# Designs tried in a protein design chat: VHH binders against NHL repeat-containing protein 3 (Nhlrc3). Part 30

Target 1, 325 residues: NHL repeat-containing protein 3 (Nhlrc3), of Mus musculus (Mouse) (q8cch2)
Amino acid sequence: RFCGSLVSRTFSFHVSWRMEDPLFRLDLGWPKNSEYFTGATFCVAVDSLNGLVYVAQRGDNIPKVLVFSEDGYFLRAWNYTVDTPHGMFVSGTPFEQSVWITDVGSGPYGHTVKKYNSLGDLVQVLGTPGKKGTGLNPLQFDNPAELYVDDTGEMYIVDGDGGLNNRLVKLSQDFMILWLRGENGTGPAKFNIPHSVTLDAVGRVWVADRGNKRLQVFDKDTGEWLGAWDNCFTEEGPSAVRFTPDGKYLIVAQLNLSRLSVLLAPPSGSIGDCSVVSTIQLADQVLPHLLEVDRKTGAVYVAEIGAKQIQKYIPWHSRTPAFGA
Key: E = the ipSAE of ESMFold2; O = the ipSAE of ESMFold2 at other seeds; V2 = 0.75 times the mean of E and O plus 0.25 times the DockQ between their complexes.

## First folded at step 15 (VHH; framework vhh_7nfr_2)

Design y4 (from x5 with S53R G109D; at its last look DockQ between E and O 0.27; V2 from the best seeds 0.00; counts 0 for: pae E 10.2 > 2)
Fold by ESMFold2, look of step 15:
Structure y4 (fold): chain B 325 residues (1-325), chain A 124 residues (1-124)
Amino acid sequence: as target 1 above (325 residues)
Amino acid sequence: QVQLQESGGGLVQPGGSLRLSCAASGFTFSRYAMSWVRQAPGEGREWVSSINRGGGSTYYADSVKGRFTIARDNVKNTLYLLMDSLKSDDTAVYYCARDLPYFDSTYRDYFDYWGQGTQVTVSS
């Protein structure tokens, strides 16, 4: 309400300022149990079907994987066979879910992409634990950064963060290489720190080519390069990218700027140039690293390695209230 | 509590040498890559050098390559920067930073802990 304003200005309550609503609001009630963030929180993944949020963190003698409900209550943790987590992805149905975790560095489980069942048991390992490599048979990794698993079970892996491979690898559901693109470089279909990968609804693969300050786009079936966006990233490259469920926006993290950017999604044809429609500026050194968007609700979960937490943003006009109580 | 404490800065003439040290405590030092970063007055932060957790791989910015040497002692939990052939452009506050167990030679953003810095001044 107005304090100290002129009486004539009190009638302005009925006049719109023509200000645009923010697209997202911070869910101040998430999580309920932040005390479980005891290390650096590197990544987050969401099981939209079962309402679970998986968090991976780094630190000595701490649980590496934490599981929360969508309303913010801590449920369980594990740390078996996880050493230096970098990225996560959840795939599956309400009856069977898989948690994929990339592990990096020279620890005993590094340079791998690993699948866990819903109970936290390790059920699949891609790569050679603790040993980096460039080979394709067997498939090896060098600091694999993130993956995306399509509804068909096909997988897209960006390999990797600080390694020599600098590639995007597509695998069948049986882990056979369907196509591969990339090498270190700045030209089309070349990478410098391919750091995040996602799909849109029209069959395009989007890669956060972080060191080259751009997003690159590929056809999901053929692997053909379809273009790049760099004009929104002149100051810093994207560390994370995801689409909103309605297909209208991309959510991008820019780690060193401590910023989230909301970009307008392109049409199904030419991708054109990128347009920033909204930003969320975080405090300095928060360092948003990777993020995930809940396909059911549109909620955005952001892993903040500097702040050592996960924050949840919900669509501004969501029918699901932010639960602080 | 993670702590990083730099020492060894000072005033030197052009062409001189300095050895910086960074004492680490509160974490398992040998499990982390470590870096030196510097900041001159009115400038942004500039990555200088990095070393992997075992000490087997070292990396240098072009501006210091051949003049600076990074090293670590995982028994003493200490990071070092040996600076030779110093010039006025090397004048800055030098920070020790804890990196992740890996290092990307093209992007240096994953520092979660920093020291307080030590001043290096190279003047005629």
Scores: ipSAE 0.006, ipTM 0.306, lowest interface PAE 10.2, mean pLDDT 84
Fold by ESMFold2 at other seeds, look of step 15:
Structure y4 (fold): chain B 325 residues (1-325), chain A 124 residues (1-124)
Amino acid sequence: as target 1 above (325 residues)
Amino acid sequence: QVQLQESGGGLVQPGGSLRLSCAASGFTFSRYAMSWVRQAPGEGREWVSSINRGGGSTYYADSVKGRFTIARDNVKNTLYLLMDSLKSDDTAVYYCARDLPYFDSTYRDYFDYWGQGTQVTVSS
């Protein structure tokens, strides 16, 4: 064998998305007004149509909901009827956006899924404020963790974080139960701390089954169990899950590892096993709880309960394709 | 303003017992999990025990399991630690700390407010 051989690298014209460069970069300039983060920031939602970012935080005598522009400027806040927020989602049209907030715990507004207009006026309440329950008529909740609202107005609620229900509930736009799956357990379609829910573009519902250290997958229309991913979560379960707008990746938070994982989205059909393509390791004790992906830009907003802030990550355009609008 | 005030520390012989108390004010005590944390001379802080907001779930470090009992009174806004079978290694300043509303074995404890501490000394 030869010592001291000259080594050179030649790169072909081939473009690969598995290069060593990161897929996302931190937007150091967001927000402009971080002084408004005065509590533990539990969740975030994005109004892509109007360029707004909603944040919910926990603490005594502080604004519970904060609204920022996509450029990072604080716009307004409210706290009426918000007690112990856990998850958020924005849905609607350019003329009327709704902010959904889940509320947990034994406070006067806990165990509810509530809809607000963009100014913070309460429009709709699901569940019985302050009272946990397992019933379906009327529909009750036990620490509802998060929701997702589809473009049709149908909604998916994971219920809940540390409660007894351990279920995924699909509602019509008029709040009628279309199907329900789950009970406490480790088997197919059973849950331990169903914590986050999202949809892919091919009709599958994804649930972060946090206590079981897996993602579970269901058919959007029938509720049929389609499989689970657990091989990426041996140390810590997922606390949050969202798809990127181009459908190529899932963004997952692992709270106790202070880590974000970027997973390769599966094809239509069989989901196979999960594959981690990138990670973002955050400082110790940052504690990313829930996150949201801007459907227009692909920006990722992460609610960090330990760091008491929201951080924004944007796609790395110089090394990867831009995400679609 | 959040206030946590510990009491009940003191000097005790090995094998003895003490009961620590923490009076809470300035926040809704029943909305938060609470913890005891200790700091031995020349060492970092060590988590000792936690209790969920309702008092139904309790958690202990391996070093104190079976010897210490955590409890809370949500009417009196008071957190307690009953310490039995004390050893010289239990000598430390003990702090009352406010934790997250839900303690879960997969969460790392997040302590945003601390008391001034109470000294426990175990010696003959």
Scores: ipSAE 0.006, ipTM 0.323, lowest interface PAE 9.3, mean pLDDT 85
ESMFold2 (binder alone), look of step 15: mean pLDDT 82; pTM 0.838

Design y5 (from x5 with D104S S105E G109D; at its last look DockQ between E and O 0.01; V2 from the best seeds 0.00; counts 0 for: pae E 21.8 > 2, placed apart)
Fold by ESMFold2 at other seeds, look of step 15:
Structure y5 (fold): chain B 325 residues (1-325), chain A 124 residues (1-124)
Amino acid sequence: as target 1 above (325 residues)
Amino acid sequence: QVQLQESGGGLVQPGGSLRLSCAASGFTFSRYAMSWVRQAPGEGREWVSSINSGGGSTYYADSVKGRFTIARDNVKNTLYLLMDSLKSDDTAVYYCARDLPYFSETYRDYFDYWGQGTQVTVSS
């Protein structure tokens, strides 16, 4: 053992036995069945309770939704009522687990937010299939980009990805509008391509306002605008945002930079300014679009349109094997 | 009502030049990547060129690199294709197509709106 084999740190290189550990590492063994990625992989969602990973991809004559175990084994697929998927979210209650998929474009299933059971049976449709709109009764969408469902069943929908609505909609578990914020614009509580939505543990709603190169923050109960972060996104806006389960970090994708950014979570009061603590630079043209963080394990699943795959990153100090108790 | 209307096609000699235009309406043009796609009779559609929503990044099929220039005017909501050094192989109907709101470098099969097309004929 030769501790202290350090040489000058004034040159282009330095070698140290006490190098900084990364926060995440790539799980090279996930998935076991990558041959099922036959199209552009736009989104991913995780059922932490049942150990399932849902993937939506785009293409003709291919399965649109793929289901893998958390160990990476392909289980099943469907494409019934899924045309042009954009975002996904998995929610659960004590009595059921559900996968939600947003569908965009003018195809027969577009402009909807749809709920499926774990077997791929359609159980709920929000919006009017194939028809965009701005109305609130009935609720209509124009390229709904993503949603988040909290533990009480309340829903947050960003509507939408390049459509005319540019809004954040909160729904009750019975799909009644509780509040709504937004229109096209650059000011507070206005959007340009609201693309991803998540919640933190202290009651704030975070929206990736992609075209305005910022995250915007709202009170989950009142919809009050609480501020914005733009100082970390000067080159490219966030396409995806999620919190780690310990509440310490945000994981953000920047699609055209092929980059993931790890940001420090703000305190419970004022959100302050954005602080980048780490970045993961992906290979050129990987194009990370949306991502999900497993609430149980902290694993990060990234949907990569350019690479046509999902990659799984796990916390650096997570040494627990996935292959059984 | 998304509408895309191409113009500027016609008959040209080999080595000649044309400028195609595509007038866009019914959507926020500056928020979408835009593409040109062409189709010769009896052939499938062939991607030609794309431009990101802000106009800062442009992409070309190998067959047209160095000869074609894509541009956009986000004030006038117009997409352009400047075609130089035209060859008989460039004969086709040219369509402008709406891409996704964000750039995806390699996925051309998700264009959701198309114009009526404009005929370009290069007579060798």
Scores: ipSAE 0.000, ipTM 0.145, lowest interface PAE 17.2, mean pLDDT 84
Fold by ESMFold2, look of step 15:
Structure y5 (fold): chain B 325 residues (1-325), chain A 124 residues (1-124)
Amino acid sequence: as target 1 above (325 residues)
Amino acid sequence: QVQLQESGGGLVQPGGSLRLSCAASGFTFSRYAMSWVRQAPGEGREWVSSINSGGGSTYYADSVKGRFTIARDNVKNTLYLLMDSLKSDDTAVYYCARDLPYFSETYRDYFDYWGQGTQVTVSS
């Protein structure tokens, strides 16, 4: 037997104005300097430790890389050695950060994965600038789409966006190949436009196999294929994938549907089947391409090539405390 | 800072009508879905109505459907609630609230800013 008055007030609140709280809300105040989005915004990366947001955009005679504070103020830009950016990732320590940018196409900087220091100086180039290739020694790329850099310095590269290679490459921190998976195809460990890559907290590598309308999963240490999720992507494959820092959800973009999907994170053992827990439908032609989740705050930054902007979504729990909750 | 200010409440007879207004400032009003929420004395908060950012989709609680009309003027930055056929059960403080930017459905709505409210009292 329980006190009916508590149950009554709980039911009244639950019935009166919401079934559930949203998982994310749009931060309309970000950025403060949207005038710098002068081209098609293809990718975004976050330096959680220093509170910086990096954006890459495409267009003629425009700044290719933009840097904002996490509060949305423009800080600096560069365009040297960046021509046709596709993906980016920020890695580093509290004292040193690295910005990795993939560049595609046949321009003089294309088919490369490039590292910049925190000042925007080019410090490392992987691949042969301006030349696509399939070789492994030296390592070559064909439209490398995105990368993920683990805290150990090991790297995962999906290669690529409409190129010939269709592969997932793991590199040591010294850029030696540790393992490689894939070729063009629809079977296990084969790809069609491997477009985004991320890691979960239990040692699995997740690849957005966009052309095959699925996510594929690999063991990060051995490269063993662990399975795939395809039942959530019947209309269109994922263009981007990231985990939330609490490990509860995956955030997925579906470009031509102009949609973000929030999926339930899998258990630590078998990956099971995917389950969509929330869908954020954007206006037609917004075209969310790639996205990044801030590892400390859970904020989601979405690069929208059609809308020519980055939008920031913040978790519901980061809002100002609610009255009358 | 975001500000929402309700007006138009008052004392009205059963069967009467009122028009509530909510003046918005400090944000781009046309980018947000907006909602009306009410709270009767000593009771919980009750969702009343929502309207998407463009005004093309409107949503109503069953208790007010057919009697209340939500509207917005994105030029004047004003949200409205047209209340007809008022009943004693409609007596409450009515709040306007800011919702999500693109889509607004009651089960995905949340409110990050809301006003001080305006009292509506329906009695004979």
Scores: ipSAE 0.000, ipTM 0.104, lowest interface PAE 21.8, mean pLDDT 84
ESMFold2 (binder alone), look of step 15: mean pLDDT 82; pTM 0.834

Design y6 (from x5 with G109D Y113V; at its last look DockQ between E and O 0.17; V2 from the best seeds 0.00; counts 0 for: pae E 13.3 > 2, placed apart)
Fold by ESMFold2 at other seeds, look of step 15:
Structure y6 (fold): chain B 325 residues (1-325), chain A 124 residues (1-124)
Amino acid sequence: as target 1 above (325 residues)
Amino acid sequence: QVQLQESGGGLVQPGGSLRLSCAASGFTFSRYAMSWVRQAPGEGREWVSSINSGGGSTYYADSVKGRFTIARDNVKNTLYLLMDSLKSDDTAVYYCARDLPYFDSTYRDYFDVWGQGTQVTVSS
């Protein structure tokens, strides 16, 4: 696309190098086995290192967790200890990987943040299964919505989706509380449905404060509130947030609008105001809930609870041939 | 067999009140969030109200806030809509709808089980 308001007198100087392509395109060939999406698909996580994509869905008598290859082939599934999944995050090394799943509701596995190995074996449980709470010793949750695990093993948990806690909790790799922020409210460092959490490359924690129609930003080490973005969300708050691996953009989902928004990443220092660079308007009732950005490729995987699927969007200049069958 | 059955509709005068009921069977009612959705003649479906599985959180469309109250009885497996201050714009078929399992969000418009509906008519 040419810059349409400019009339260039030198074709080679302004026109040839100012062409703009869409930022992302739909990968129609992913997954190869969409028949396994039999329920409401709430969350997705990607293991960029090992080329695996994990999906969690809700429904009666269906597999709760699905695993696909990066190329879209179904590999395996499990249900054990997963009842009402909400959010998911994958961390690991070439020799060990961890799949974290939040589970909500009053079922026997609810109100927990759980770690699995790549085979679906339960390794760790945070929270009191089946029992909501506000306590810190032992640590309890009330509908924990999502988490992020950084490369140091430190964890950021947003707690939660419609519960009473309305907080952001940072844990050490040994699951000790390093700091905690939040309560119900609209002011700085207060939340209404803290729903998604991610980190940027310069040590800031970003929270999708969905009910308050904003992103809030905290220092990852101190928990100090650094500001908020609300001007991009006047119609509806963000349900999901992730950075692209090149650090240029944030990808945000807006659930009821069935929309993905691409925001310009903030400058160093002050975060300023948000700026929408692009939008992907999905069909009505698709309902994008949570999403993941592949750290290696920049691909965006979107969990669509209304459409009962995961869709993959790839950067426009991606060389993947994967639009074939 | 999963079923939802509405009752309590009828003719009312403007400013009047009605209580709708929805009897649930064939599933664990307390596991699911529940909603009321209405459809006026010649219109699309309009979400009215939702309640979480435990009954602690309620949500309302702006058009009904302060006039309608959603409630549930997880012992009797029954969903309710208490409608007060009714006006002509409330004339519609009202449907009980099952939402997602253990859903405590403001998520709307995802319903997998529907009742047959009950007619509410606010007099001309």
Scores: ipSAE 0.012, ipTM 0.377, lowest interface PAE 8.5, mean pLDDT 85
Fold by ESMFold2, look of step 15:
Structure y6 (fold): chain B 325 residues (1-325), chain A 124 residues (1-124)
Amino acid sequence: as target 1 above (325 residues)
Amino acid sequence: QVQLQESGGGLVQPGGSLRLSCAASGFTFSRYAMSWVRQAPGEGREWVSSINSGGGSTYYADSVKGRFTIARDNVKNTLYLLMDSLKSDDTAVYYCARDLPYFDSTYRDYFDVWGQGTQVTVSS
């Protein structure tokens, strides 16, 4: 049934049973306070342990970072030291959390990867604010696109979106370079707009190599290139990639197609070939940029720069939270 | 002075073809991504197509994919839009626009230099 699904050639549309069994559904109740989305929403991060959702948006005279509860209530915002945000990630424990934001462009805070506490206080700056660069000592960036922080505190940074570096950088929890891969190009371990980065549960690093219309895969410990998936992205490269918490799927955004694709996760050995299980076609010009998956609940939060909002998708048959639930 | 000048618009029948040109001056054209944006009467501006600084990557709105081709000549400092299979819904003023100094396909609503526009009218 799975292999060779039938699609009618008539003018009337026929829906296969696979198209009628969605893996995710839109949470119409999230957020409760959408009036706070006053700019272009570029990225989203989730604190699964404390039930918080962080949003970064771009615009003049607006709050740059918004914080919502997992139930959709606006809690707080900050603007300080955030200029042109691109990517976000939240790491930490229930008692200490870090909000990481990449900042791009020619503004005074651009070309940096910055760490904040949950209240918006700036704690750490990587890179030289306002100055792009290729150097490693000190570490510099050129439009750093996104990062992922492992439970060990080790960091993976893709650097960057349209800049000169085109690299994947692994840092220790003390921000020392452990390994680095990439340069501009189309071959193995080369990039064109490395735009999103994530880890699977078996120690592989996945990079959305957007300009090359592929995902590339590396060993998290050695940086060894393990392969690539390109056959699912012939129309457009992935702008975002994350794994579901059960490790069964990857969620991928394709920005200009206004589409989310759900891919089968590969086994622990060979990555095999890319297989699309399902798609979520969004309205034209929604432009899903980056996304995050709540590792506790499996909820998918999508930053939609064209629609100027964040939408939440939840696994099908998941309990829908309500007040006092 | 930084300047963009469009040309090549006109009246054409449905199914016809046009080639728009955009002459750039006053900046290093080969260092910038470039875009076409259109505005139909009484409507907001609609992104049509983009091309990276070197010309190796091209991008299209769904409404024009397969019918329009963006190209650039970095020797002549000229951006092109080759329009085929034109429809009445393609009637608009077409603008060329300078994108960021680096290509960022995710942020195509921000253009710092615009041309004056050229009118394309598709009618029978």
Scores: ipSAE 0.000, ipTM 0.182, lowest interface PAE 13.3, mean pLDDT 85
ESMFold2 (binder alone), look of step 15: mean pLDDT 84; pTM 0.857

## First folded at step 16 (VHH; framework vhh_7nfr_2)

Design z1 (from x5 with F103T; at its last look DockQ between E and O 0.04; V2 from the best seeds 0.00; counts 0 for: pae E 10.0 > 2, placed apart)
Fold by ESMFold2, look of step 16:
Structure z1 (fold): chain B 325 residues (1-325), chain A 124 residues (1-124)
Amino acid sequence: as target 1 above (325 residues)
Amino acid sequence: QVQLQESGGGLVQPGGSLRLSCAASGFTFSRYAMSWVRQAPGEGREWVSSINSGGGSTYYADSVKGRFTIARDNVKNTLYLLMDSLKSDDTAVYYCARDLPYTDSTYRGYFDYWGQGTQVTVSS
């Protein structure tokens, strides 16, 4: 293989062309049963172990949660105890898979973070249904936006989506507060609409601080503020953030621009500044809200409020049953 | 930098009218839904009304339906709230808020940028 000098003019030219190459392709065959998208699709979560994709949507007299196979076939749905879903996350062990859903607004199930089994049975409720609050004992929420559950069962909740709390809360697997950071503001460890949360492989918590047009980074164990990325978001803040499973990239959504951005993942030490390596421009008014990356395949599922659908993007070199020799 | 600046508040008698304005800059105004939110002294913020990006769909809290009218001018980048038949319960600071481009009848509490507010006082 020819690899020119890093300082050569040829190398600079090749880097420019690489920046223009797509990293992902749209899976036009997903889903097979798009007729089940009958409302505004706000969030998506992936069960990589069982090949399942969970979708939550908003609307009157419709199923609020839909379940598809990774190949796009509709399997089942439910709507009981889900009113105004905002974010989702799937966690589990080989023996138990759990679907977590945040619910917002003033409805009877709002201001909660709820756990379901794969069949839609409610098994855990955090917060007080229908009642916003700032309290910590009992723990209350004000429009909780999203959560991430680590392999150990520890949880990271961003609270919230336009509420007064503006905080990142870490819980133990038995739901005790381990640390909490944030209040409304623009300084370090302050938030304006903390909207998405994820974890990298080296123990850092990343928060999409949407209203401040930045990602903020915290140590997962201590909650120590480690820095922020704002240089890539001058036009609009991120609504969603996830890492690719190979650790090379972050995928972020910019909702009003109808755009996905692929950022270069930082090294294990200093986070440095952000670098955009690719952009996926979606059609006008698509409105990508939240997204999930399949930890097994690298597929990116994007919940599109405006287009009322979930789109699936797969790594450019990837093969799937719907597209193969 | 996103900027939202409200104006048009003031003191008014019950049954009177006011027209609030919100000047928007630093973003493509016509791509966003916009909302009015109010806060009475010592109380939480209460959603009042929303309008979609094109102005064709409008939504109101039950407490103001039939009395308030939301409108927008995408040429002047200005959001309006026409308030008629004002009541003492309408006394509050009124905030202009940027929403996502999508708004429906089930929408609740989601706004990413806020103005500084304008005071509306309804008293006899």
Scores: ipSAE 0.006, ipTM 0.366, lowest interface PAE 10.0, mean pLDDT 85
Fold by ESMFold2 at other seeds, look of step 16:
Structure z1 (fold): chain B 325 residues (1-325), chain A 124 residues (1-124)
Amino acid sequence: as target 1 above (325 residues)
Amino acid sequence: QVQLQESGGGLVQPGGSLRLSCAASGFTFSRYAMSWVRQAPGEGREWVSSINSGGGSTYYADSVKGRFTIARDNVKNTLYLLMDSLKSDDTAVYYCARDLPYTDSTYRGYFDYWGQGTQVTVSS
């Protein structure tokens, strides 16, 4: 299923000379083993240190987690303790790698945030398996959507995807709540379907507040609300957000529009308004859900639940700039 | 094999009513949100309505809100669309579509399996 093909109704083709190269290009050769995508591919995570790409998919009687090399070869799969995956994140040191997967819905492992080792063994469960809740002692979730784990082991969880909680939770490396923000609503630090979370290099936490058609920004240490971007999302809210490793751009998915947007990263300090640098319009019903950026290479992996695949985009490195903007 | 089979379409006069049904098989129906999507001649597909897996939350396109009602029977594995006050603009092929195991208040574009469709024609 190749998503680069489009059908157009035109009587003539007018070509304007492009003055600049695109920022990213599709890697048509990734993956080599697409036959392993047997369900809806909801999320993707990258182990940059070992060159591995983890994919989670949904379906009955299928392998739930797939592992590929960065070159696109299928390596292994597991399904034990994964029921209805939504988001994932890879964290760790050169000596210990962890794969975190959020699980949703009413199955026996739903409403949890789970840690696996690289072989697929379950090593930690946050939340009460199969039971949604709003409580903090014990910590409960209601369709937790995604997480981000920083280099210190501190964790940011958005909770959740259409659930009751509508919150951003920061945990210490030993899973104590450091701060929490949010409730259902449209005002500052309130959410409607907080769906994706990431960090920038200057200590800000970015949340895709999908139902409110905005990104919201918080101080990572204090949880202070720092502002919001909504002017780029008037048609549809972001389902996913990540920074490029050089810190110059954000990559955003808008699921219902089948669109990827590249936004200019703000400087330190005031975030201002968002600015779209480029757009990748995908075919109808591709439905980019969540995405991940390889911190070493800048490659962007996009989980497409409609197209039932992961596509890889790689940075385009032009030799020289074109004439004038 | 996932199968979705629509029925209940037909010819109706403006202001009339129809009830569409969609029989589901080959998957755990109660685990998935379900949607109705329609396509008029010469047009793209238009989302009509969605319902959560448990049936507790329903969502409608502005063009049908107040006139159409989505419902499901998780014992019979059947999705319904009750259409009242039909207009010529409602003439289309109506598709049953399987959505995610959960849905919300946003536009629902998460359709991995489709039925063959049933024709609804509103003679003006």
Scores: ipSAE 0.012, ipTM 0.399, lowest interface PAE 7.9, mean pLDDT 86
ESMFold2 (binder alone), look of step 16: mean pLDDT 83; pTM 0.853

